# Designs tried in a protein design chat: VH-VL binders against Crossover junction endodeoxyribonuclease Hjc (hjc). Part 1

All scores and structures are predictions.

Target 1, 126 residues: Crossover junction endodeoxyribonuclease Hjc (hjc), of Archaeoglobus fulgidus (o28314)
Amino acid sequence: KGTRFERDLLVELWKAGFAAIRVAGSGVSPFPCPDIVAGNGRTYLAIEVKMRKELPLYLSADEVEQLVTFARGFGAEAYVALKLPRKKWRFFPVQMLERTEKNFKIDESVYPLGLEIAEVAGKFFQ
Structure headers, positions and changes below count from the first letter of each chain, unless a header shows other numbers; antibody chains are not in Kabat numbers.
ipSAE, averaged over its two directions, is called F for ESMFold2-Fast, E for ESMFold2 and O for OpenDDE. V2 adds 0.75 times the mean of E and O to 0.25 times the DockQ between the complexes of E and O.
[cut] marks letters that were taken out.
The coordinates of atoms that the task and the answers printed are left out; those that the model quotes come from them. Centres of patches stay.

## First folded at step 1 (VH-VL)

Design e1 (framework fv_ecleralimab)
Fold by ESMFold2-Fast, scan of step 1:
Structure e1 (fold): chain C 126 residues (1-126), chain A 125 residues (1-125), chain B 107 residues (1-107)
Amino acid sequence: as target 1 above (126 residues)
Amino acid sequence: EVQLVESGGGLVKPGGSLRLSCAASGFTFSNYWMHWVRQAPGKGLEWVGHIKSETYGGTTDYAAPVKGRFTISRDDSKNTLYLQMNSLKTEDTAVYYCTTDSYYDTSGYEYFDYWGQGTLVTVSS
Amino acid sequence: SYELTQPLSVSVALGQTARITCSGDNIGSYNVHWYQQKPGQAPVLVIYDDSNRPSGIPERFSGSNSGNTATLTISRAQAGDEADYYCQVWDSSTDYVFGGGTKLTVL
């Protein structure tokens, strides 16, 4: 079920002019599914949602591949939305993620490059 | 069921040392940041310090009153948290609680999820 | 240094609503957590992230946080709710701040 932060992110997306839905059961689907899909008529997003206490955030290669696969098929941009304590949500196009041998990551060097929701509303990367 | 059991408390003289242990069970100990929180008799709660999980570097942080005197460590193979207390002062007299932080992949912020029953440390005479 | 202020004591009649406040400069920008501590026992988390209840905590417990005041609300108070209540915020990795505690008496 939706946590307070997932609900808050959905509300923030709607306030920023996106129509957005949480994908219930994304973890049990046999097909690639993001946590949230959003669109505002000009920009469409497939979002993987992460909440962490601190950096770095690691994402598996499979997780990123599933997100990208869905996004390309849907015609959306692939983003990771990250919430740290007492910080606003930051949005990371998957192209910003640092690749390691097994994983992708957002660390102290990548985190400041993240976009705020208002910036995402006006951009299209694919 | 999550259980945290503290041990090692007792009476010690000023300038002395004690080592506290906290035995954890019922959860994947290695995934959690662990904290020590203390409470002087009849007083409020005071954070002592924490140790991060290995995923977050296994580093430690301490409250100013204990920095340089106390050392927190963990043995993930034994599911045990430790607090080494050196150069003890009378103001260190308190019940010491072992606590878990929220699991790192759970939504939420820095709060103390589970608590042990505490162990009393008395620094006197 | 950041400081949280709670009233020393609050009294509530059985079945009525108790409100315990936690005041701090711009506390609405923090996430506030609440602990219940009964005499001789360890603290128990009753509210986290302003308004969320851990599994096993009755719906009678609720929280709010805005401006300079966070509030723990206990509706339909029961004798078993008598305890000290502590608010807590995280300011940094070395600054976990607790309020001074409020003794709740159920009359």
Scores: ipSAE 0.006, ipTM 0.596, lowest interface PAE 9.2, mean pLDDT 86

Design e10 (framework fv_ecleralimab)
Fold by ESMFold2-Fast, scan of step 1:
Structure e10 (fold): chain C 126 residues (1-126), chain A 125 residues (1-125), chain B 107 residues (1-107)
Amino acid sequence: as target 1 above (126 residues)
Amino acid sequence: EVQLVESGGGLVKPGGSLRLSCAASGFTFSDAWMHWVRQAPGKGLEWVGHIKSKTEGGTTDYAAPVKGRFTISRDDSKNTLYLQMNSLKTEDTAVYYCTTSPYGDEWYYYGMDVWGQGTLVTVSS
Amino acid sequence: SYELTQPLSVSVALGQTARITCSGDNIGSKSVHWYQQKPGQAPVLVIYYDSDRPSGIPERFSGSNSGNTATLTISRAQAGDEADYYCQVYDSSTYVVFGGGTKLTVL
């Protein structure tokens, strides 16, 4: 069900200085809707949450387009947050995703380029 | 109600063979990853191997002590898991449990939440 | 090969808190599950994903996992808690790994 991972991601976002809420959308909302929205007063995020045991991660063109549409209208940046086993959450701006004919993907070459939560928060520590 | 029932255990001589079965009910068997775990008398739990769902390729992995001697297979039409044991040794004497993790991207995080009652395999003269 | 180490036995007085440890290299980066096994019975999952309880498991059972040590904590120990306890992780190279088990005695 991923309830533990959803809870962990919310905790990590709050620790990083974001206010964050889950948009739990049971029954397939007719409107574009991310899994989480977060903001820290300077950066605003629309997040699709994915948990996978291994790569590649595929995202349908429809779910990416819905995420982008919401983010644009809301004034937020569109991200995919991915959790792999024994790895920290990594954040992928939609522009980083590899576009295929029918889908978008994060594979072994893209995964290491993902951002840590501190980078997304704009709090660059030396 | 999710249930697993093992059968096929018994007494075999060293070098012999034995086939265990595990009958599953109460869940979509074809979607589930299935495991065999054993426990020698008075000893701890030891993972034997697993088989992935058919949708994930139906591949198998084994613990080093049994690799090359044991084979795990499944028959999704009968909701049954099998363990074929060849070249049995006295140290293979154990209760063999069938267990499952929910199929999905996070299956191994939830551990093995359903266990059968176990079937005893004794390897001796 | 990845290995988990547990103490062979732990004793606790009735009503006191028992702590059972599970040690492994960087185990805090893995998900730890805990099983209770009573004599003649199959194991029962009591904690999954480090600290979550399955339905029906009393809140006296809790778990933590950080660094090189995971811990199962049993508060207000009852006679019925006397059992063997096993920790378990999944490792990409060795797959399912169990600890050696800890016999909990309630005095």
Scores: ipSAE 0.007, ipTM 0.549, lowest interface PAE 9.6, mean pLDDT 85

Design e11 (framework fv_ecleralimab)
Fold by ESMFold2-Fast, scan of step 1:
Structure e11 (fold): chain C 126 residues (1-126), chain A 124 residues (1-124), chain B 107 residues (1-107)
Amino acid sequence: as target 1 above (126 residues)
Amino acid sequence: EVQLVESGGGLVKPGGSLRLSCAASGFTFSDAWMHWVRQAPGKGLEWVGHIKSKTEGGTTDYAAPVKGRFTISRDDSKNTLYLQMNSLKTEDTAVYYCTAEGLYDYVWGSFDYWGQGTLVTVSS
Amino acid sequence: SYELTQPLSVSVALGQTARITCSGDNIGSKSVHWYQQKPGQAPVLVIYYDSDRPSGIPERFSGSNSGNTATLTISRAQAGDEADYYCQVYDSSTYVVFGGGTKLTVL
């Protein structure tokens, strides 16, 4: 199920003009790794992929720190891509996430602020 | 166990109105997105519209050919789905199916169960 | 609006493999579902989410979806497989879209 949605996202990124690859390792590597790395020549993304039935989505502080560390070292922007049933993928720069004392979250107040793939690709700004 | 039974079909003249009903049983109707799909004689399947569960907003969406003429509603207390059809055209002649999605976990957007259909004939 | 294209008909010899295609722009980024419909009957879901089978559907039915083409494959075709087959996707802007249907004949 999750693998299928990751495949869908990968194909959609390629259609939107990004070259993208999936990082199949689920933490077997000692180095911080996102789920997907993508670039289109002007925008570079490190993406953590999440699929949920409903909100809120919680991410651990460690998950977010690892994503940010990789993105900084790679020269990419850090994003969480979220798929809800029957909704388009939405992209959340990590700065948009709500911080709690122990974790980060995307709830009903943050979800509508998420970016669509065309916005992330910069199509509306070029 | 899961059953969907459509009713209300019949012969109607162009410009007329007709209301279809779909009686559901064997699942938690209030949690399901419900759809109407039609099939003209000898033709393929065509989506008509859907109504979301009340927990997901209870909103409706329609296919372009029926938008503004058809209205989908539900009565969760009676486990019944409705399709109010107004300003009927000859092109609306079809078997109308009631279908539910999401009865299997994570297969939203597909149709696990269908009724037997009810025939609507629009002719002068 | 989003469109799906299927061949009008496909023929297969008894015991051989039938392949029914469903073409759409970047369909590989969408989940494809397949329905079987026999005369006078309601459609039956035979494949969901590209390649998964509902309980009761034989392993002879399989699916794939990549690029611009999804395929329903029916191995070891039987007389009882004669039917119309429809592909379907859910698009967030167009909602439910069905292909035109393919009539499978088992010779």
Scores: ipSAE 0.006, ipTM 0.559, lowest interface PAE 11.0, mean pLDDT 86

Design e12 (framework fv_ecleralimab)
Fold by ESMFold2-Fast, scan of step 1:
Structure e12 (fold): chain C 126 residues (1-126), chain A 124 residues (1-124), chain B 107 residues (1-107)
Amino acid sequence: as target 1 above (126 residues)
Amino acid sequence: EVQLVESGGGLVKPGGSLRLSCAASGFTFSDAWMHWVRQAPGKGLEWVGHIKSKTEGGTTDYAAPVKGRFTISRDDSKNTLYLQMNSLKTEDTAVYYCTTLYDEDTAMVYFDYWGQGTLVTVSS
Amino acid sequence: SYELTQPLSVSVALGQTARITCSGDNIGSKSVHWYQQKPGQAPVLVIYYDSDRPSGIPERFSGSNSGNTATLTISRAQAGDEADYYCQVYDSSTYVVFGGGTKLTVL
């Protein structure tokens, strides 16, 4: 797992006005857990963090279901944050993911639709 | 065809200053994180510091022994990396290597390209 | 601050298997990279991301990483394998960390 990029993402979230924490020991818990939880008093995010060399990014139906289940219970929006080499973080609400028979994906057609962190932070406060 | 060529090493007195250069070719320099790694005679490898790519903010980080004395910079128009060394100590005597990881695909840092190194000797 | 420990030296007979260890607290949760350095030369990456080989590195070189120990394994050792070997990880607080190096002697 990418600890340096996860730390950089946490810093970027704080700079954008979110309070954010990394979920430590998420792999040990039997309950659904995102990688990061963030909030700014108005918007709350449950974030699954992904780093990939290239597209497409595939996510299992179980992985997406866990993220959505946690987000619903917490009152948060479910996002996938994706980092590609030499690119800024992009945020994808789970509703934006392409569905296959049993999986979800972000491919070259979906990637340009992803949001920058500033857009996620400021989207509903203007 | 990635090439890294260090230069600027030499003999310096304690308390002196020296600037090293690393000329890069064969890759998109502005996209790459650049590192300095040193090796004292007969000793192991020691990371000195890095400078991030232009697209990732161009920020620098340093190892504790050199923080406040060494400065890393880059000139993307010349494909050149620099290490400005001030307040040199005898413990800074080492071969200094320029190294890079051109395309990061994970949050892991490794060095797939190295220069030949340039020797810095700090003595009276 | 994170620290990696390697043995100072390892000896192997020609054609036999050498194993060089790299110890660190919970190193199995990190990615380990290995470099070979011959006298008067710059280091060469021989294994990255625990077990992957760069183009041009013989299949005799392999790596593993679990618990508190990572291992570089060199099968069918050749005279040309004689060198210093360094392990390396990236730590979020310390950045780049190298092991102290192991001198491999081929008898």
Scores: ipSAE 0.005, ipTM 0.519, lowest interface PAE 10.6, mean pLDDT 84

Design e2 (from e1 with heavy chain D101G S102L Y103D T106F S107W G108S Y109G E110Y Y111P; framework fv_ecleralimab)
Fold by ESMFold2-Fast, scan of step 1:
Structure e2 (fold): chain C 126 residues (1-126), chain A 125 residues (1-125), chain B 107 residues (1-107)
Amino acid sequence: as target 1 above (126 residues)
Amino acid sequence: EVQLVESGGGLVKPGGSLRLSCAASGFTFSNYWMHWVRQAPGKGLEWVGHIKSETYGGTTDYAAPVKGRFTISRDDSKNTLYLQMNSLKTEDTAVYYCTTGLDYDFWSGYPFDYWGQGTLVTVSS
Amino acid sequence: SYELTQPLSVSVALGQTARITCSGDNIGSYNVHWYQQKPGQAPVLVIYDDSNRPSGIPERFSGSNSGNTATLTISRAQAGDEADYYCQVWDSSTDYVFGGGTKLTVL
């Protein structure tokens, strides 16, 4: 039941000036596929969408590697978009994720470093 | 295209200080964690420490033998990594390598797929 | 502190298969990387994430990792393979750990 939050995220991306699409069948494709692909003519994003009740958020190394592989081939930046209860969406470049032996994580030390959607849209503009 | 060039090595006396530099080119230096790895003459590789990219807060971590004596810093505007070495001991004698991962690890700078040629630090009376 | 153990030396005849081991407690749960170092030169990554080869590394190089032992395998050994080989992992308590190195001699 992630459809409502995914829809809400698409709306926020469009409001921020991105054209964005939900990748249907991302969970059943044999090829690396993000949850959302977005672009505004200058910045392109490959987004893995996560909704959690609390931190930490763990992502498998394979999940992150597939996201990075797609982003690299597409010419996009790889992001994890995280929604916590009563918080706005925060965007985490994959470089911001903390690496463990076999996993990646967003914990209480990393979470405050996450970007708001306006920062992602304006990262390369003045 | 990708190059890492270390400099600043030399002969120092025990208790002395020395600063090493690593000039990086051919990649977006600011996006990557940077590491120092050393090798004593005739011995194996030993990780010294790293500095994270600004995206990760630019924090540093050190191997136990150098903690409190060595400081790693970076200047992203100059694409340069530094190692400030204080209170040097004869056990610190080694070739010091600047290294990072680019092709296979975009977030932590490892595995180490790019290495400089190394700079020799000799701590002797 | 996490420790990796390698044999000091391994010999292989030209054209035969060399196997270099790297032992660590439950090393199969870690991602193991392997480096080749020739005298007077910087190390070169030859295997990453247990079994993957970087671009430009010959197919003769392969890796495996399970249980308490990771293995670097060099088939059809050549004179140019003579070098020191190091395994390496990342551990959350120790950070980056290298094995002591193995000198490969091609006879």
Scores: ipSAE 0.000, ipTM 0.576, lowest interface PAE 13.0, mean pLDDT 86

Design e3 (from e1 with heavy chain D101E S102G Y103W D105Y T106D S107I G108L Y109T E110G; framework fv_ecleralimab)
Fold by ESMFold2-Fast, scan of step 1:
Structure e3 (fold): chain C 126 residues (1-126), chain A 125 residues (1-125), chain B 107 residues (1-107)
Amino acid sequence: as target 1 above (126 residues)
Amino acid sequence: EVQLVESGGGLVKPGGSLRLSCAASGFTFSNYWMHWVRQAPGKGLEWVGHIKSETYGGTTDYAAPVKGRFTISRDDSKNTLYLQMNSLKTEDTAVYYCTTEGWYYDILTGYFDYWGQGTLVTVSS
Amino acid sequence: SYELTQPLSVSVALGQTARITCSGDNIGSYNVHWYQQKPGQAPVLVIYDDSNRPSGIPERFSGSNSGNTATLTISRAQAGDEADYYCQVWDSSTDYVFGGGTKLTVL
């Protein structure tokens, strides 16, 4: 059963013009799979969903590798979507994550660089 | 049926002290972060401070104008929230509201779900 | 400290659409909540997390939030919508921040 935030993210993706689906069995599949896949005809996303009370967020090297492997094979961009209490969803392309010896992280220096959903949808044109 | 009933308001002179109470019923009080929000006559809403639930350590935070003068406490066995106001100033004259911040699973909502009817504090000589 | 700015007053004709704005630096990155307050009464939450309505709030109330401006929209305005409206966010450095409030007059 999903959380309010997983359901809210799915709704927010649809409102932003994406068709999106939660991947069933992502935790037990023998193949790499993300939590959510989304597409709007121009941009395609493979999303790992994280909810934390505070920073830093750590992601294992295996977790990031599985996300990247799926995204590459699917033709999608790999993102981590992070929800902190009382803050909006932020989207982090995996290239934005800081690599350590054993893992990847999003800390106070990386968090402000995260993208809003409208930016990911291409609505904020630069 | 959620109810929040404030009491203890009244007239007090500058430099005086006053203690407000908020009696809660109809929900599991101990699970909620509790807040005080005030409103000066004819003015807008202003957050005063909060006290976290025991799960979050039961700690308090205050808005800058009241820090060091006001103390928020709670008694979960009596479902009651308190605001101890010391060194009162004329600028503290306001209706004081007791309000709840909800949570969904283990994440706070950031908004105020329930409000009491308020109690008026007048600081005047 | 983070600050939210609202117009002091907005007027709308009966049956028309009212728009109340709430301006803040990069407010689109915050979850914005809206409260309605009628004279002598406690505030009532009418919109939470930018665009969601609590149970019992009519569909005429809607919200949006992007860039530097959040907007509360009241369609088909009714006399009973006359009230003060406050926007509110949580900020990690300032905690809970309210806008100055907007008085809505339905003519």
Scores: ipSAE 0.006, ipTM 0.594, lowest interface PAE 11.4, mean pLDDT 87

Design e4 (from e1 with heavy chain S102L Y103G D105E T106Y S107G G108D E110V Y111G; framework fv_ecleralimab)
Fold by ESMFold2-Fast, scan of step 1:
Structure e4 (fold): chain C 126 residues (1-126), chain A 125 residues (1-125), chain B 107 residues (1-107)
Amino acid sequence: as target 1 above (126 residues)
Amino acid sequence: EVQLVESGGGLVKPGGSLRLSCAASGFTFSNYWMHWVRQAPGKGLEWVGHIKSETYGGTTDYAAPVKGRFTISRDDSKNTLYLQMNSLKTEDTAVYYCTTDLGYEYGDYVGFDYWGQGTLVTVSS
Amino acid sequence: SYELTQPLSVSVALGQTARITCSGDNIGSYNVHWYQQKPGQAPVLVIYDDSNRPSGIPERFSGSNSGNTATLTISRAQAGDEADYYCQVWDSSTDYVFGGGTKLTVL
């Protein structure tokens, strides 16, 4: 489910100047797809949405690879949007994630480096 | 035990003002988003507005019928929530409840988990 | 704005199962919460996130939510279950929507 957090994130993205949609059928599609796709005419985002009570957050290598594959094909930047209790949404470009042999993670050392929505809105896809 | 106690309700004429208070105890008040919900006599529940915790900037949002007339504030040092009601109308007559919302602490919004007993506001000539 | 529709009243015989519905466009994509309100008392949260019970709520209370209808189910109804029941969803930071309420009578 997660519908409430995803709705909250959509509202925050629209307030920051992005047009954003939730991908219907995410998880049942045979093709790579993110949870949210957003664009503001300059920057385009493919977003995997995560909600956790505490760190660390683990993402499988397959999960990250699917996100990256979609983003490259779409012409978007790949981000993980993470919500912790009583904290604002933070955006993590996939290159910021710590890679292990089996997984990627966001831990206490990576979390403070995350970007706010307004910071992401000002970037151009390179 | 969590307790919320509303006060300040009473009789007021149309166009008048009234200030409600909600005294909280039994939990860390400053961590919670706080809401006001009202119920007109014999009718259903209606959300009035909320104030976010300081971590979320302490901002307020209001339902359309009260926007511009009502102001929500909080004093975390006194564990107290306030509702300042101005330009009162007869349709504002209702029992006003204060409620808690710690949904993000549970990983998602879990509804209004604690309620006060309410305070009656009657707007009449 | 988003709207939730509930029946005005539902009757159930003592010991039988009551079902109270809450209808909304694609409500299955929302998380639905249910409140019980007895005369002269404040509401009490009885179900959150479609089907979860808060601590202290009897297991006789359960919920479901799919398509256009969410349902609160009260098994083995007791006289003390007689109350008004409200469903509620969160649509945005300014749109906390309640259903109109259903009066449950236990016969």
Scores: ipSAE 0.012, ipTM 0.560, lowest interface PAE 8.9, mean pLDDT 85

Design e5 (from e1 with heavy chain D101V S102R Y103G D105W T106D S107D G108S Y109G E110Y Y111A Y114I; framework fv_ecleralimab)
Fold by ESMFold2-Fast, scan of step 1:
Structure e5 (fold): chain C 126 residues (1-126), chain A 125 residues (1-125), chain B 107 residues (1-107)
Amino acid sequence: as target 1 above (126 residues)
Amino acid sequence: EVQLVESGGGLVKPGGSLRLSCAASGFTFSNYWMHWVRQAPGKGLEWVGHIKSETYGGTTDYAAPVKGRFTISRDDSKNTLYLQMNSLKTEDTAVYYCTTVRGYWDDSGYAFDIWGQGTLVTVSS
Amino acid sequence: SYELTQPLSVSVALGQTARITCSGDNIGSYNVHWYQQKPGQAPVLVIYDDSNRPSGIPERFSGSNSGNTATLTISRAQAGDEADYYCQVWDSSTDYVFGGGTKLTVL
C-alpha cells in the first residue's frame, strides 16, 4: 500500500488538527479495519487509503461495506482518501462514491468533487 | 506458532454423516472468522462456508452446494472449529481445509493466510 | 455469482518469466490474492491485496491488478515454482471466489 504515502497522509492529517494513527495490518484482521483512524475531538474519521496511477478507482462492495461497518460502530465518518501522481490527497465520503451493481467507483466526473483535508476538518462549511 | 490441524476425515457411504474438527493454536481463535475450503481430487479450491466471531454474531454462511446439509460450529473455549456433514453425496469427496485470515501483525490482507494440512473425506459405496 | 477465469496451464523455461492471469469483470476493483499449491500440500499465500508479498515469499513473485485482469508474475522461474496457482477475491462477506487454477510447468 505504500507505507510512505500513508505516513505522508498522517503528517497532513496532524497539520490539519487531527490526531491520527495508522492501523497496522488493517487488511489482515477478519474484523473491519480502516487504514487510518483520525479524530480532532469533534470529528472522527475511518479512512481507507488508495494510491492509483490513474482513474477510475474501483472499490468492491465488500470493501466499502466493511469500512462503513467499522465507521458506524466507532462513531466515525467513513472516507476514502485517494492519491494520484502529482495531485493532493482527496477525501471522498462513501456516499459520494458512484454505486454500480457490484462495485463503487471514483471516475473523472467524481474526482474533482473530492474534499481537501481542510474541508474534512470543518474549516469550510460547503 | 500459528497452526491449524484438521481431523475426522475418512470413508463414508452416500447419505451418511461425518464431523470434521480443526484445532487452532498460536492466536486468539475467538476473535477470528473461521472457514472451510475443500478440494476434490484433481480439482480446484472451493469455499464451503464460514463462521463469524461472536463480535459479529457468530453467524454462519455456506456455499450453495452444501447449504442445508453442512453445519459449521465453533467452541472458543477449546479453540476448535467443526464441520458437521450430513446427507453426504459422492461429489462431496474432497480434502477439507480449515483456514482463516490471521494476518493483523503479518500484513496478509483479508487473504487466507493460515491453512491446515487438510483431511480427506471420501464418499463412496 | 462472480466468476474468475484462469488459463488451465502455463509453461515457462528455467530462469524465464512466467505470467499467470486471472480475469474477472471489473476485477481491478477487488483485492486479489494468489495461492501456490504443490502436490499433496496445502495452499500457501504468495500474494495478497493485488501486489503485496507475505513474509518469506521471494521478491521474484509480484502481482498486478487493473481493469478486468489480475496477473501473477514469477521472474527468474525455478524448478521449485512448479505448482498450481489460484487467484481469489472476496465478492461479498458470504462469497469467497477462487479461480479454476493454473498449472505452472517449469521446463
Scores: ipSAE 0.000, ipTM 0.530, lowest interface PAE 16.6, mean pLDDT 84

